VHH binders against Pleckstrin homology domain-containing family G member 5 (PLEKHG5). Designs and how they scored, part 5

Target 1, 101 residues: Pleckstrin homology domain-containing family G member 5 (PLEKHG5), of Homo sapiens (Human) (o94827r584to684)
Amino acid sequence: QLLLEGSLRMKEGKDSKMDVYCFLFTDLLLVTKAVKKAERTRVIRPPLLVDKIVCRELRDPGSFLLIYLNEFHSAVGAYTFQASGQALCRGWVDTIYNAQN
Key: E = the ipSAE of ESMFold2; O = the ipSAE of OpenDDE; V2 = 0.75 times the mean of E and O plus 0.25 times the DockQ between their complexes.

## First folded at step 1 (VHH)

Design P05 (framework vhh_brivekimig_d4; at its last look DockQ between E and O 0.06; V2 from the best seeds 0.00; counts 0 for: pae E 14.8 > 2, placed apart)
Fold by ESMFold2, look of step 2:
Structure P05 (fold): chain B 101 residues (1-101), chain A 121 residues (1-121)
Amino acid sequence: as target 1 above (101 residues)
Amino acid sequence: EVQLVESGGGVVQPGGSLRLSCAASGFTFSSYWMSWVRQAPGKGPEWVSSISGSGGSTLYADSVKGRFTISRDNSKNTLYLQMNSLRPEDTALYYCAKHFRYPLWSGTDYSSQGTLVTVSS
């Protein structure tokens, strides 16, 4: 079931932030990007299993950190996301936490 | 190749202290956020703490805030976790993790052994 969706800005490593549209389902998170002229989105990252996500708010207002773990306890993804405000950021973090529990 | 080697675990009484180390090689250490993750017996992995590449920003899980301190020495390519006021629930296998630049840095996955921390009577 779809729990939350919306626009975020995503950063991985030292790259500049990228506009993305994310869909959070009960079991997975999809990171997508709009495809101009097609009025649709495409998935740009492998689906992230909710049970393997570690997520926390950052000091910067509206930002949160997402760490993705593999089956060998190694981090295979680390992302900074920025929402349009602190309330939306907390909504993402809380919804992910609730989906895990 | 990327390598992460944890050390400093051991057996300690409640209220004791340990300092974990994570020696890193095979990448520009100062450019990446680093994290500590732990896994207690019979439970899934739990994020503990993260630190920015420069060391200027730190984050802690609520369960360890005020007791644990993450730090790094970029001149020695080493990540640390100072653990004070240890409790039995801190017993776990502790791993360090490099934040990956995904997907441009998705080569060979590296299993790390972790370092075991046991807090008991």
Scores: ipSAE 0.000, ipTM 0.180, lowest interface PAE 14.8, mean pLDDT 77
Fold by OpenDDE, look of step 2:
Structure P05 (fold): chain B 101 residues (1-101), chain A 121 residues (1-121)
Amino acid sequence: as target 1 above (101 residues)
Amino acid sequence: EVQLVESGGGVVQPGGSLRLSCAASGFTFSSYWMSWVRQAPGKGPEWVSSISGSGGSTLYADSVKGRFTISRDNSKNTLYLQMNSLRPEDTALYYCAKHFRYPLWSGTDYSSQGTLVTVSS
């Protein structure tokens, strides 16, 4: 079931910032990117399982941290997502949290 | 110990078909999303497809949609990738991955050496 979708800015490294379109389902987060030529979105990352995500809001307004854990509960990935506003950011974080429970 | 062993690769002509298999062991197979990842010569890893533990959900990279089908047999601890309408650009080493362990491109942590698919006329 689709819970939430929308545009976010994804930061993977210090200088990396990418506009993405994310789909949050009950069990996974899908990160996609717009393909201008085809006027469609393309999956650019393997699905992130919701139950393996640690997500929290950052002090930077509209931004939240997403840490992905392996089966040993070790972080294997970290991303910063920025929403267009704080309310939307909170919506993403809350929705993810709710999906985990 | 988690083990993933791919098989089924080979040389095919454009338009041909192959079916890859991945034998999994060392973990509760049905409890994990599984993925196929490929790496073409001189290129980085590319995610191809994923399937949920139950097999009820499947996802595909745009480049393979409509041509590839991921499936699994949990009773056999085996992951499959049916590849139809193969193209030269599908040439790559194909790896089975426990998707849940590595969220990004690599997905080769538990894989063996992969299985080579060569599409050439």
Scores: ipSAE 0.015, ipTM 0.266, lowest interface PAE 8.2, mean pLDDT 87
Fold by ESMFold2-Fast, scan of step 1:
Structure P05 (fold): chain B 101 residues (1-101), chain A 121 residues (1-121)
Amino acid sequence: as target 1 above (101 residues)
Amino acid sequence: EVQLVESGGGVVQPGGSLRLSCAASGFTFSSYWMSWVRQAPGKGPEWVSSISGSGGSTLYADSVKGRFTISRDNSKNTLYLQMNSLRPEDTALYYCAKHFRYPLWSGTDYSSQGTLVTVSS
């Protein structure tokens, strides 16, 4: 089931932030971007299984850290997400944690 | 309520050492893998190291292998990162993180802003 969706800004490594639209389900997180010519949303990262996500709020209010681990507990992805406010950021982190429990 | 409090950061010269600590509460500490993650100025987050619940398995990022040692004391609910041979490139805000299974909680799930490590001449 879909637990939460919304617009976020995503930063990966040295790259500049990009606008994304994320869907959080009970078992996975999808990171998408609108494809203007097709007027559809496109998944831009492989689905992130909630059981493999390490997530934490950051000092910068409205931002959270997301590390994705493989089956050997090695990081294969690292992202910082920025929400439009502290309450929405807290909502994302809490919903991810609740999905993992 | 899950709480993680990092400490031990500071300013150190290249080649120096620091020991970071993470005091954990609100969950069965020995049942979870724990990690250190850092974020350098202007960069995205980077995973540094992980340790199994028992301490029997450790993993390190290539950039820190041979210089950093992760450890834990389950009797004190504390995670450590011993950092030796520090380089300017290690300058970052360091966070500890709990893996995978999270208890249901409300309110603040973190108690600290991380701990800042600055390596400068």
Scores: ipSAE 0.000, ipTM 0.269, lowest interface PAE 13.4, mean pLDDT 78
ESMFold2 (binder alone), look of step 2: mean pLDDT 80; pTM 0.812

Design P06 (framework vhh_sonelokimab_d1)
Fold by ESMFold2-Fast, scan of step 1:
Structure P06 (fold): chain B 101 residues (1-101), chain A 126 residues (1-126)
Amino acid sequence: as target 1 above (101 residues)
Amino acid sequence: DVQLVESGGGLVQPGGSLRLSCAASGRTFSSYAVGWFRQAPGKEREFIGAISGSGGSTYYAVSEKGRFTISRDNSKNTLYLQMNSLRPEDTAVYYCAAGSPEELFWYLSNPDYDYWGQGTLVTVSS
């Protein structure tokens, strides 16, 4: 089931932010590149299983951290997402938490 | 190469139910993911949900609130939308669309896909 979708800006490590369009399902999160006219969207990261995600709001308003864990509970990926506002950011974090329960 | 024709729209009272059909012509209907969209006057087009070619996977927008169910019958080349507990805000033209089976998530994120039906009007009013 699709729970939430929308535009976010994603940062990985020291790299610059990029525009992404994300789909949150009950079991996974997909990160795709931003939709443009006449371009087919592409999944730009391997699917992120909801039960392997650790999500935390950040001090920067409207931003949240997503850490991805391997089968041994070790971090193998870290992403920072920026929403267009604090309410939308809270929506993403809350929906991820709800999907994990 | 698929052509789509919606049917089943009409006037329904609040709280009522309605079943929309989308008949596909052409070969390999089971190879396409198909879905439903709606557009109310003065509003943006809204994604409702989609179903994979085999029918084994369904995806619903949060806005459907568990009231809408998508199904398909590949032997009849037909897609269905069952709508329950209809409200005045469900008044819209309902469209079916077919997208690439290789990229279902492209279909969910981009309303500019290859094959559209002409739409069927659903009016929920007392």
Scores: ipSAE 0.000, ipTM 0.121, lowest interface PAE 15.6, mean pLDDT 76

Design S01 (framework vhh_sonelokimab_d1)
Fold by ESMFold2-Fast, scan of step 1:
Structure S01 (fold): chain B 101 residues (1-101), chain A 125 residues (1-125)
Amino acid sequence: as target 1 above (101 residues)
Amino acid sequence: DVQLVESGGGLVQPGGSLRLSCAASGRTFSSYAVGWFRQAPGKEREFIGAISGSGGSTYYAVSEKGRFTISRDNSKNTLYLQMNSLRPEDTAVYYCAADLGFYYEIWEPSEYDYWGQGTLVTVSS
């Protein structure tokens, strides 16, 4: 089931932030390239299983950190997401927590 | 697994019109965005325009807008390029191309997975 979708800005490592469109389902998160003119959408990261995500709100208003863990409980990815506002950021974090049960 | 075959090229006089066709073989032509490109000898492949799978959206290179029209008939698995007011500088091999569902820059040739062999258009007196 789809729980939440929307536009975010994503930062990975030292690179500049990029516009993404994310779909959060009960079991996984899909990160896609934001496309406003073209008909087709590109998935830009492997699907992120909800039970392998560690989510942390950041002090920077409207931002949260997402760490992805492998089978051995080691971090294999770290992404910073920025929402257009604090309320939307809280919505993302809360919905991820709820999906994790 | 889509095959593309262009047809309709030939010799036309300046100011003339020509319609190119691109016949596709494959199960779900309407699922593909398709585009037209051209290449003159010694030059890079140049984007002309593209049309969405449904035909509801079209995108044109600024230089060709107004003279060229892209359309498709999904019932016949065919893409068309209507070329009007042709000029000698329009002389090129014209290619159709299809993309299998990933977006990038649709004007970049590298984003298209399937290509036709091309059809030559010569605009000369």
Scores: ipSAE 0.000, ipTM 0.100, lowest interface PAE 15.7, mean pLDDT 78

Design S02 (framework vhh_sonelokimab_d1)
Fold by ESMFold2-Fast, scan of step 1:
Structure S02 (fold): chain B 101 residues (1-101), chain A 124 residues (1-124)
Amino acid sequence: as target 1 above (101 residues)
Amino acid sequence: DVQLVESGGGLVQPGGSLRLSCAASGRTFSDYAVGWFRQAPGKEREFIGAISWSGGSTYYAVSEKGRFTISRDNSKNTLYLQMNSLRPEDTAVYYCAAGPYFDYLDSTSEYDYWGQGTLVTVSS
């Protein structure tokens, strides 16, 4: 089931922030980006399983951190997401927590 | 949104050096990975190299490694391309471009913003 979708800005490591469109389902998060205008989107990261995500709100208002763990509980990815506002950021973090329960 | 303007092109002798600049407008320049491309007459745009938002990582086309160096100064919103040991086949219009992700920036389709280009002619 789709729980939440929307535009976010994503940062990974030393790379620049990028505009993404994310779909949060009960079991996974998909990160997509429009490639070539005309309604096409592509998934730009392997699906992120909700039970492998560690999510934390950041001090920067409207931003949250997402750490992805492998089967050994080791971090294999770290992403910073920025929402268009604090309320939407809280919405993303809360919905991820709810999906993990 | 980012606007990019290249400068520093011109006529240079074979074996010479030239430094190109790309001035960016706006506060968001430091959020972008940026790169250089060139296009010779009758050819497709060719990737030269890219630099991450912080300047901590660079990626070059294999053919350009060692002759060309990319750097950026986020305090001046400026990207640079230092070109050494220039050859007649380096004659092209040079473009700077800004994209959101460093990975795969050797593809023109991954860049959101482009400059208008600056002509570099390498000739005796």
Scores: ipSAE 0.000, ipTM 0.141, lowest interface PAE 14.0, mean pLDDT 78

Design S03 (framework vhh_sonelokimab_d1)
Fold by ESMFold2-Fast, scan of step 1:
Structure S03 (fold): chain B 101 residues (1-101), chain A 123 residues (1-123)
Amino acid sequence: as target 1 above (101 residues)
Amino acid sequence: DVQLVESGGGLVQPGGSLRLSCAASGFTFSSYAVGWFRQAPGKEREFIGAISGSGDYTYYAVSEKGRFTISRDNSKNTLYLQMNSLRPEDTAVYYCAADYSLWFTDESAYDYWGQGTLVTVSS
């Protein structure tokens, strides 16, 4: 089941920020981006399993950190997401937390 | 005038190792995530792995994890694939591809593709 969807800005490591459209389901998070010259979205990162995500709201207003763990519980990815406001950011963090529990 | 050119393919014995290179030109290499794909005879093209523009993050297909390592050198505009413990079923044409990952661009993933390099694993 889809729980939350919306536009976010994503930064991975030292790479440039990018506009993404995310879909949070009960079991996974999909990160997508619009395909140029087409009215569709493309999944741009491997699906992130909800039970392998560590999510924390950041001090910077409207931003949260998402750490992805492998099968050995080691961090293999880290993403910073920025929402259009603090309330929406808290909504993403809370919904991810609720999906995990 | 964008180019991705694979090299390093050839004949290798089972259990051997091989390193593939992909030389990029005509675009800002460090702004692109880049990856490797392969297509074996009679099979569909499959994803092997990808590396972020910074080189800080890598993603591997489950079947390739532990035998293959992807890396890049942004100062040389080059992507690498280190292949170890090669098996006959690794025989395929190997392709590199570039994914545009920039803010405010609305660009699509995997904008550019190379022509491929053949790897044959046989005794």
Scores: ipSAE 0.000, ipTM 0.163, lowest interface PAE 14.0, mean pLDDT 78

Design S04 (framework vhh_sonelokimab_d1)
Fold by ESMFold2-Fast, scan of step 1:
Structure S04 (fold): chain B 101 residues (1-101), chain A 124 residues (1-124)
Amino acid sequence: as target 1 above (101 residues)
Amino acid sequence: DVQLVESGGGLVQPGGSLRLSCAASGRTFSSYDVGWFRQAPGKEREFIGAISWSGGSTYYAVSEKGRFTISRDNSKNTLYLQMNSLRPEDTAVYYCAAEFGTIYYLDSDEYDYWGQGTLVTVSS
C-alpha cells in the first residue's frame, strides 16, 4: 500500500544534492528522480526496506536523516533528505515510523 | 510534464487590487512546490512568494509581506496570487513556476517549469 509520496531534496555522502520524488509503501521506500523535461521518473537507488531504515529528524527543521542497515544491523548507507517545510519533514518522519510499527 | 498558464493581469490604478491565477495542466500538480516571480523592465527576475506542494508552508519576499498572499487549490490544479495596495513599482510581468522539492525558493534556477507570464501595469 502507498502511504506517502512527494518531492524531497536528497544528499548522499558529501556535498551534492539532487531533487527526488519518493514513494513510501508499507514495506519499502522508493527514491526516484524526475527527468528535467518531466518525461519520465526513474528509480535511482535500490528499494529501501522499511524494517532496515533508521530515521531521525535533524536539528535543521526541514531535514531528516535516513540510515540503511544490512541484515546484521550494520549501517551500509546514509541519506539526508530536505523538505520544503518543517511540517512536511515531520510528516515524512512520522509516516516512516508508523510504517515500521 | 506540467505546463503553467498565468491569467488575471491588466491595468490597475495605484492602491488597487488584482488576483492572478496560474492554471496547471499535466499530472501531479499537487506534487510540486510552486511560486510566483516577477520581472520589471531592465531588472532581474524577483521572487515574490512560494507555497509547498501540500499548502502547509508559505514563503514571502520581505518587501511583499502583508500586501501579497499566495494560495493554491490542488483540486482545481490552480495557484493564486492576491495582490493588494498596488504601487507603480509593482509593474512587471508576473510568472508562476513549479519544481520538485525546492528548498531555495528565492533561486529562480531551482524551478524547471515556467509559465509565459502575465503583464500587470499599475498606472493612473
Scores: ipSAE 0.000, ipTM 0.142, lowest interface PAE 13.0, mean pLDDT 78

Design S05 (framework vhh_sonelokimab_d1)
Fold by ESMFold2-Fast, scan of step 1:
Structure S05 (fold): chain B 101 residues (1-101), chain A 121 residues (1-121)
Amino acid sequence: as target 1 above (101 residues)
Amino acid sequence: DVQLVESGGGLVQPGGSLRLSCAASGFTFDDYAVGWFRQAPGKEREFIGAISWSGGSTYYAVSEKGRFTISRDNSKNTLYLQMNSLRPEDTAVYYCAADEYGLPWYEYDYWGQGTLVTVSS
C-alpha cells in the first residue's frame, strides 16, 4: 500500500540539491526524478527497503536525514531531504517510523 | 567547555522505577540528537536509545523490552530516561551522549561521565 507521496528536495553528500518525487509504500521508498510537461518520471535510486532505513529529523525544521543500511547494518547511503514546510517534514518522518513498526 | 552531566542514579529494588537526567551545557543542545548508553563492569557499552533534536523521533534498542522511555526538554537543555520494572541485570553506569545524527552505529561527539544505577534487594 502507498502511504505517502510528494515532492522533496534531495541532497546526497556534497552534491547540489535536486528536485525529486518520492513514493513511500509499507515496504519500500521510491525516489524518482521530478520532470514536467508529460515527460516520463524515472526511478533514480534502487528501491529503499523500509526496514533498512534510519530516519532522523534535522535542525533545519523542514529537513530530515535518511541513512540506508546493508544487511550488516553498515551505512551504504545517506540523503538529506527538504520538505516545503515543517509539518510536511514531520509527516514524512512519522510515516516512515510507523511503517517500520 | 562542553559538558553532559548525568544525575538520578542510585540503589533501587527489583521491580522499581528510576528517572535519570542529563544536563547539557557548552554547545547548542537543540541542534543535536541525544541518547542513553549503559555499561556494566566487564561488559561492552550498550546502546539504549536516542531522541532527535526536536523530540519528534525516538529510537530504542529491542533489548530494553519497552521498559525505558526517553524524552527531552530543550528549554532546560535536559535529556531524561524513565526506567520502569527494573531488574538486577539493569545494574550499570548510565551515560548520556550527543551526536548530530543519533545513530547507534556512529561514534557520538560528546559524552557524560556517567551515573551508577544499582538494582538489588
Scores: ipSAE 0.000, ipTM 0.179, lowest interface PAE 14.1, mean pLDDT 80

Design S06 (framework vhh_sonelokimab_d1)
Fold by ESMFold2-Fast, scan of step 1:
Structure S06 (fold): chain B 101 residues (1-101), chain A 123 residues (1-123)
Amino acid sequence: as target 1 above (101 residues)
Amino acid sequence: DVQLVESGGGLVQPGGSLRLSCAASGRTFSSYAVGWFRQAPGKEREFIGAISYSGDSTYYAVSEKGRFTISRDNSKNTLYLQMNSLRPEDTAVYYCAATDWYIELSPDEYDYWGQGTLVTVSS
């Protein structure tokens, strides 16, 4: 089931921050981007399985880190997400933790 | 949303090299995967290669691997195609295109297209 959705800013590696719309389900996180011309949405990253995610709040208010692990528990992706505020960021982190339990 | 403009096309002799540029406008170029395509008169658009939003992953059409190199500079909002060892059969209009998908090989999966730049390989 869908647990949480909303707009975030995402940074990966050396790339600049980009606007994304994320859908958190009980088993996976989808990172999407809106195509304004047709108001459609496309998935822009492979689905992130909730049981392969390590999530941590960052000192920067409103930001959290998401590390993606492979089957050997090695990091294969790292994403920094920024919410519009600290409360919304806490909401994302808490909902991810709840999905993992 | 992103707008793309190609440049760098022209006449080159067989065996020569060219570098094409694709300048992007828009605030989120770095979030798009981008690719190069070409179309010769009377033919369908053909995939040349694509590069992920970060530049860490590239895919090339089998026929072009080793002669063409794709790169991007997100700080300059620019995509490049380095073409070496050019042949008369490389003569075509070259297009850059952007997609919200991770990487796509079909022209139909790209939503933003440049107008194209002509490359002629002839003696």
Scores: ipSAE 0.000, ipTM 0.116, lowest interface PAE 16.1, mean pLDDT 79

Design S07 (framework vhh_sonelokimab_d1)
Fold by ESMFold2-Fast, scan of step 1:
Structure S07 (fold): chain B 101 residues (1-101), chain A 124 residues (1-124)
Amino acid sequence: as target 1 above (101 residues)
Amino acid sequence: DVQLVESGGGLVQPGGSLRLSCAASGFTFSDYAVGWFRQAPGKEREFIGAISGSGGSTYYAVSEKGRFTISRDNSKNTLYLQMNSLRPEDTAVYYCAAGDIYFETYLPDAYDYWGQGTLVTVSS
């Protein structure tokens, strides 16, 4: 079941921010990037299982942190997402929390 | 304290040309992709084109390619839009925007900073 979708800016480690379009389902999050042709997107990260995500709002307004855990509960990925405003950011974090329950 | 300030808008006759400028301050201009968007009354904000932080790469909406040219001068912290062969349907408020993003980004939501806009009216 699709719960939420929308445009976000994603930063991974020291890399520059990327424009991404994300789809949050009840069990996973898909991160896609628009290709040069606006009608096409592609998945740019392996699917992130909702039950392995640790999500926290950041002090920077409109941003949230997503940490991905492996089967040993070790962090194997960290992503910072920026929404176009604080309300949208809160919406993403709340919907992720709801999907985890 | 980031600012983007557009200038150069005004009334121009059909077939005419106009050059818009966007002066940036409060951030390291060369680290950001910057682009132009426009919005006519009753319409959504439309992507025109964007340029990479270094100025080495440009990306245009297909409908604008050939009439509009984007350039930047990092020594002056300024973004430009050269508009040629203007038509009445080009009448809109033109906005500059900056983002720490890949320059082929056409979605308004991805841009961090926006100017207040400059009105371009194409009419005789």
Scores: ipSAE 0.000, ipTM 0.111, lowest interface PAE 14.2, mean pLDDT 81

Design S08 (framework vhh_sonelokimab_d1; at its last look DockQ between E and O 0.14; V2 from the best seeds 0.00; counts 0 for: pae E 13.0 > 2, placed apart)
Fold by ESMFold2-Fast, scan of step 1:
Structure S08 (fold): chain B 101 residues (1-101), chain A 125 residues (1-125)
Amino acid sequence: as target 1 above (101 residues)
Amino acid sequence: DVQLVESGGGLVQPGGSLRLSCAASGRTFSSYAVGWFRQAPGKEREFIGAISWSGGSTYYAVSEKGRFTISRDNSKNTLYLQMNSLRPEDTAVYYCAADSEVYWVSTLPEEYDYWGQGTLVTVSS
């Protein structure tokens, strides 16, 4: 079941900043990007399993960090997301925590 | 390439209000995320707020406490900072800045490409 969706900005390292549209389900997060030529949304990262995510808010009041863990509980990816406002950022973080339970 | 010029600073009494303007010239202003920073004597440059290129997203420092509002008018190539309920600790040089990174609104001074020269705001009796 879908819990939350919406537009976010994402960075993965210093040079990989982009607009994304994210879908948060009870079990996974999908990161998608609009393909201007096709006018469709594509999944641009492997699905992020909710049970493998470590989420926290950052000093920037509109941003949060997702650290992705492997089966050994070691960090294998980090994604920074920026919401369109502080309240939306808190909404994303709270909904992720609720999905993890 | 964009040039930024701040205006509207001056002396104001505690509890007063000021509206700062930042006029942009050069490339289309709407191609930039823009923000306001301030620097008090002897202190580091501090983030106040930033606004996306379209005006659809705004971000504020947690220390702002709802007293400051950032806005932009792309038809006039101008950025604004409305400052209310001013306090002596708001005394600083206020800078506007532009970032060519359209997909991210930064809160870090080092991420901004273009800076104005600043306008002094003094809050005292």
Scores: ipSAE 0.012, ipTM 0.269, lowest interface PAE 8.4, mean pLDDT 81
Fold by ESMFold2, look of step 2:
Structure S08 (fold): chain B 101 residues (1-101), chain A 125 residues (1-125)
Amino acid sequence: as target 1 above (101 residues)
Amino acid sequence: DVQLVESGGGLVQPGGSLRLSCAASGRTFSSYAVGWFRQAPGKEREFIGAISWSGGSTYYAVSEKGRFTISRDNSKNTLYLQMNSLRPEDTAVYYCAADSEVYWVSTLPEEYDYWGQGTLVTVSS
């Protein structure tokens, strides 16, 4: 049920972009990062339910916006992701859309 | 990097209250998960509780739930521990700790990169 995985750069609010490794499953998206002084990755954001994601490619090359909704369809999170290229970015956006449909 | 300094420790009677502060200096305190630990003489450091970088999630050791409250003020680069209903068993050196690499809070001391020098809390009649 893993659909896509890979490295991205993530920005939330005014914070600097950070390197993350994402796993997209049929029903959820995990955002992970290597844990210092441990030999594993850790989920660093609450698991994001695919059906509550709104995702759009941005004008900047290789970037997409991800808005996360709560049970009442109100936005509770906003993230900018950057992939290493436009094709990979489109791949993430399309795969998320397909998982929702 | 981050430098942490605890304050507010001292002698308190059983049943009393104390508020501990952890002042952070250095960049990006708002990027860290931060927590409180304590160490009684002859024992391992013990997790008390932690709070996420945004302040949106807090976690407490089961035994401390309801007595202790953790909060953070990112505008003042300060972490707080409010302790109520203190018992002699709470006597320990209290430490604040920060981990800049992971948003997710941890109960394991080994996962925190930065530590304060500690502040002694003694609960005794």
Scores: ipSAE 0.000, ipTM 0.159, lowest interface PAE 13.0, mean pLDDT 78
Fold by OpenDDE, look of step 2:
Structure S08 (fold): chain B 101 residues (1-101), chain A 125 residues (1-125)
Amino acid sequence: as target 1 above (101 residues)
Amino acid sequence: DVQLVESGGGLVQPGGSLRLSCAASGRTFSSYAVGWFRQAPGKEREFIGAISWSGGSTYYAVSEKGRFTISRDNSKNTLYLQMNSLRPEDTAVYYCAADSEVYWVSTLPEEYDYWGQGTLVTVSS
């Protein structure tokens, strides 16, 4: 079932960020993006299994780190997500954590 | 939404220098990649360069690289374009633009979300 959805800024590099819309389900997180000037939404990352996600709030208010692990528990991806505020950020982190337990 | 206002345009002689500024309204300036475009009479609007949200990365059109420098001051919500060694063919209306998405630098005007009104730069002897 869907647990949470909403807009986030996704950072993959030092100077790059992207507006994304994320869907958090009980078992997976989808990262989608709206195509500019189009009424189209695209999944831009493979589904992230919730049980393979490690999330931590960052010092930057409203931001959290998402690390994705492989089957060997090695990090294979890392993203910084920024929410519109600290409360929403914490909501995302907490919801992910709760979904893992 | 972001409002952009260019300033600093004017008449300069060939070989001269000019510094344009673009003032952004609001508190979200640092959330945008911003760039400069120009449009000469009878020509299409062309990309000059852009700078990432943090200012850590810049990208320039090949034709302008070395003469033009883009910088930003997020504390002042301002974008700058330093133009050196100006030529008559640099005569144009110069626009600043903002893009909320910085995955890659776009050279296409239609991909930028917000635009200023433009400032005229005339290079003539």
Scores: ipSAE 0.017, ipTM 0.288, lowest interface PAE 7.4, mean pLDDT 89
ESMFold2 (binder alone), look of step 2: mean pLDDT 76; pTM 0.786

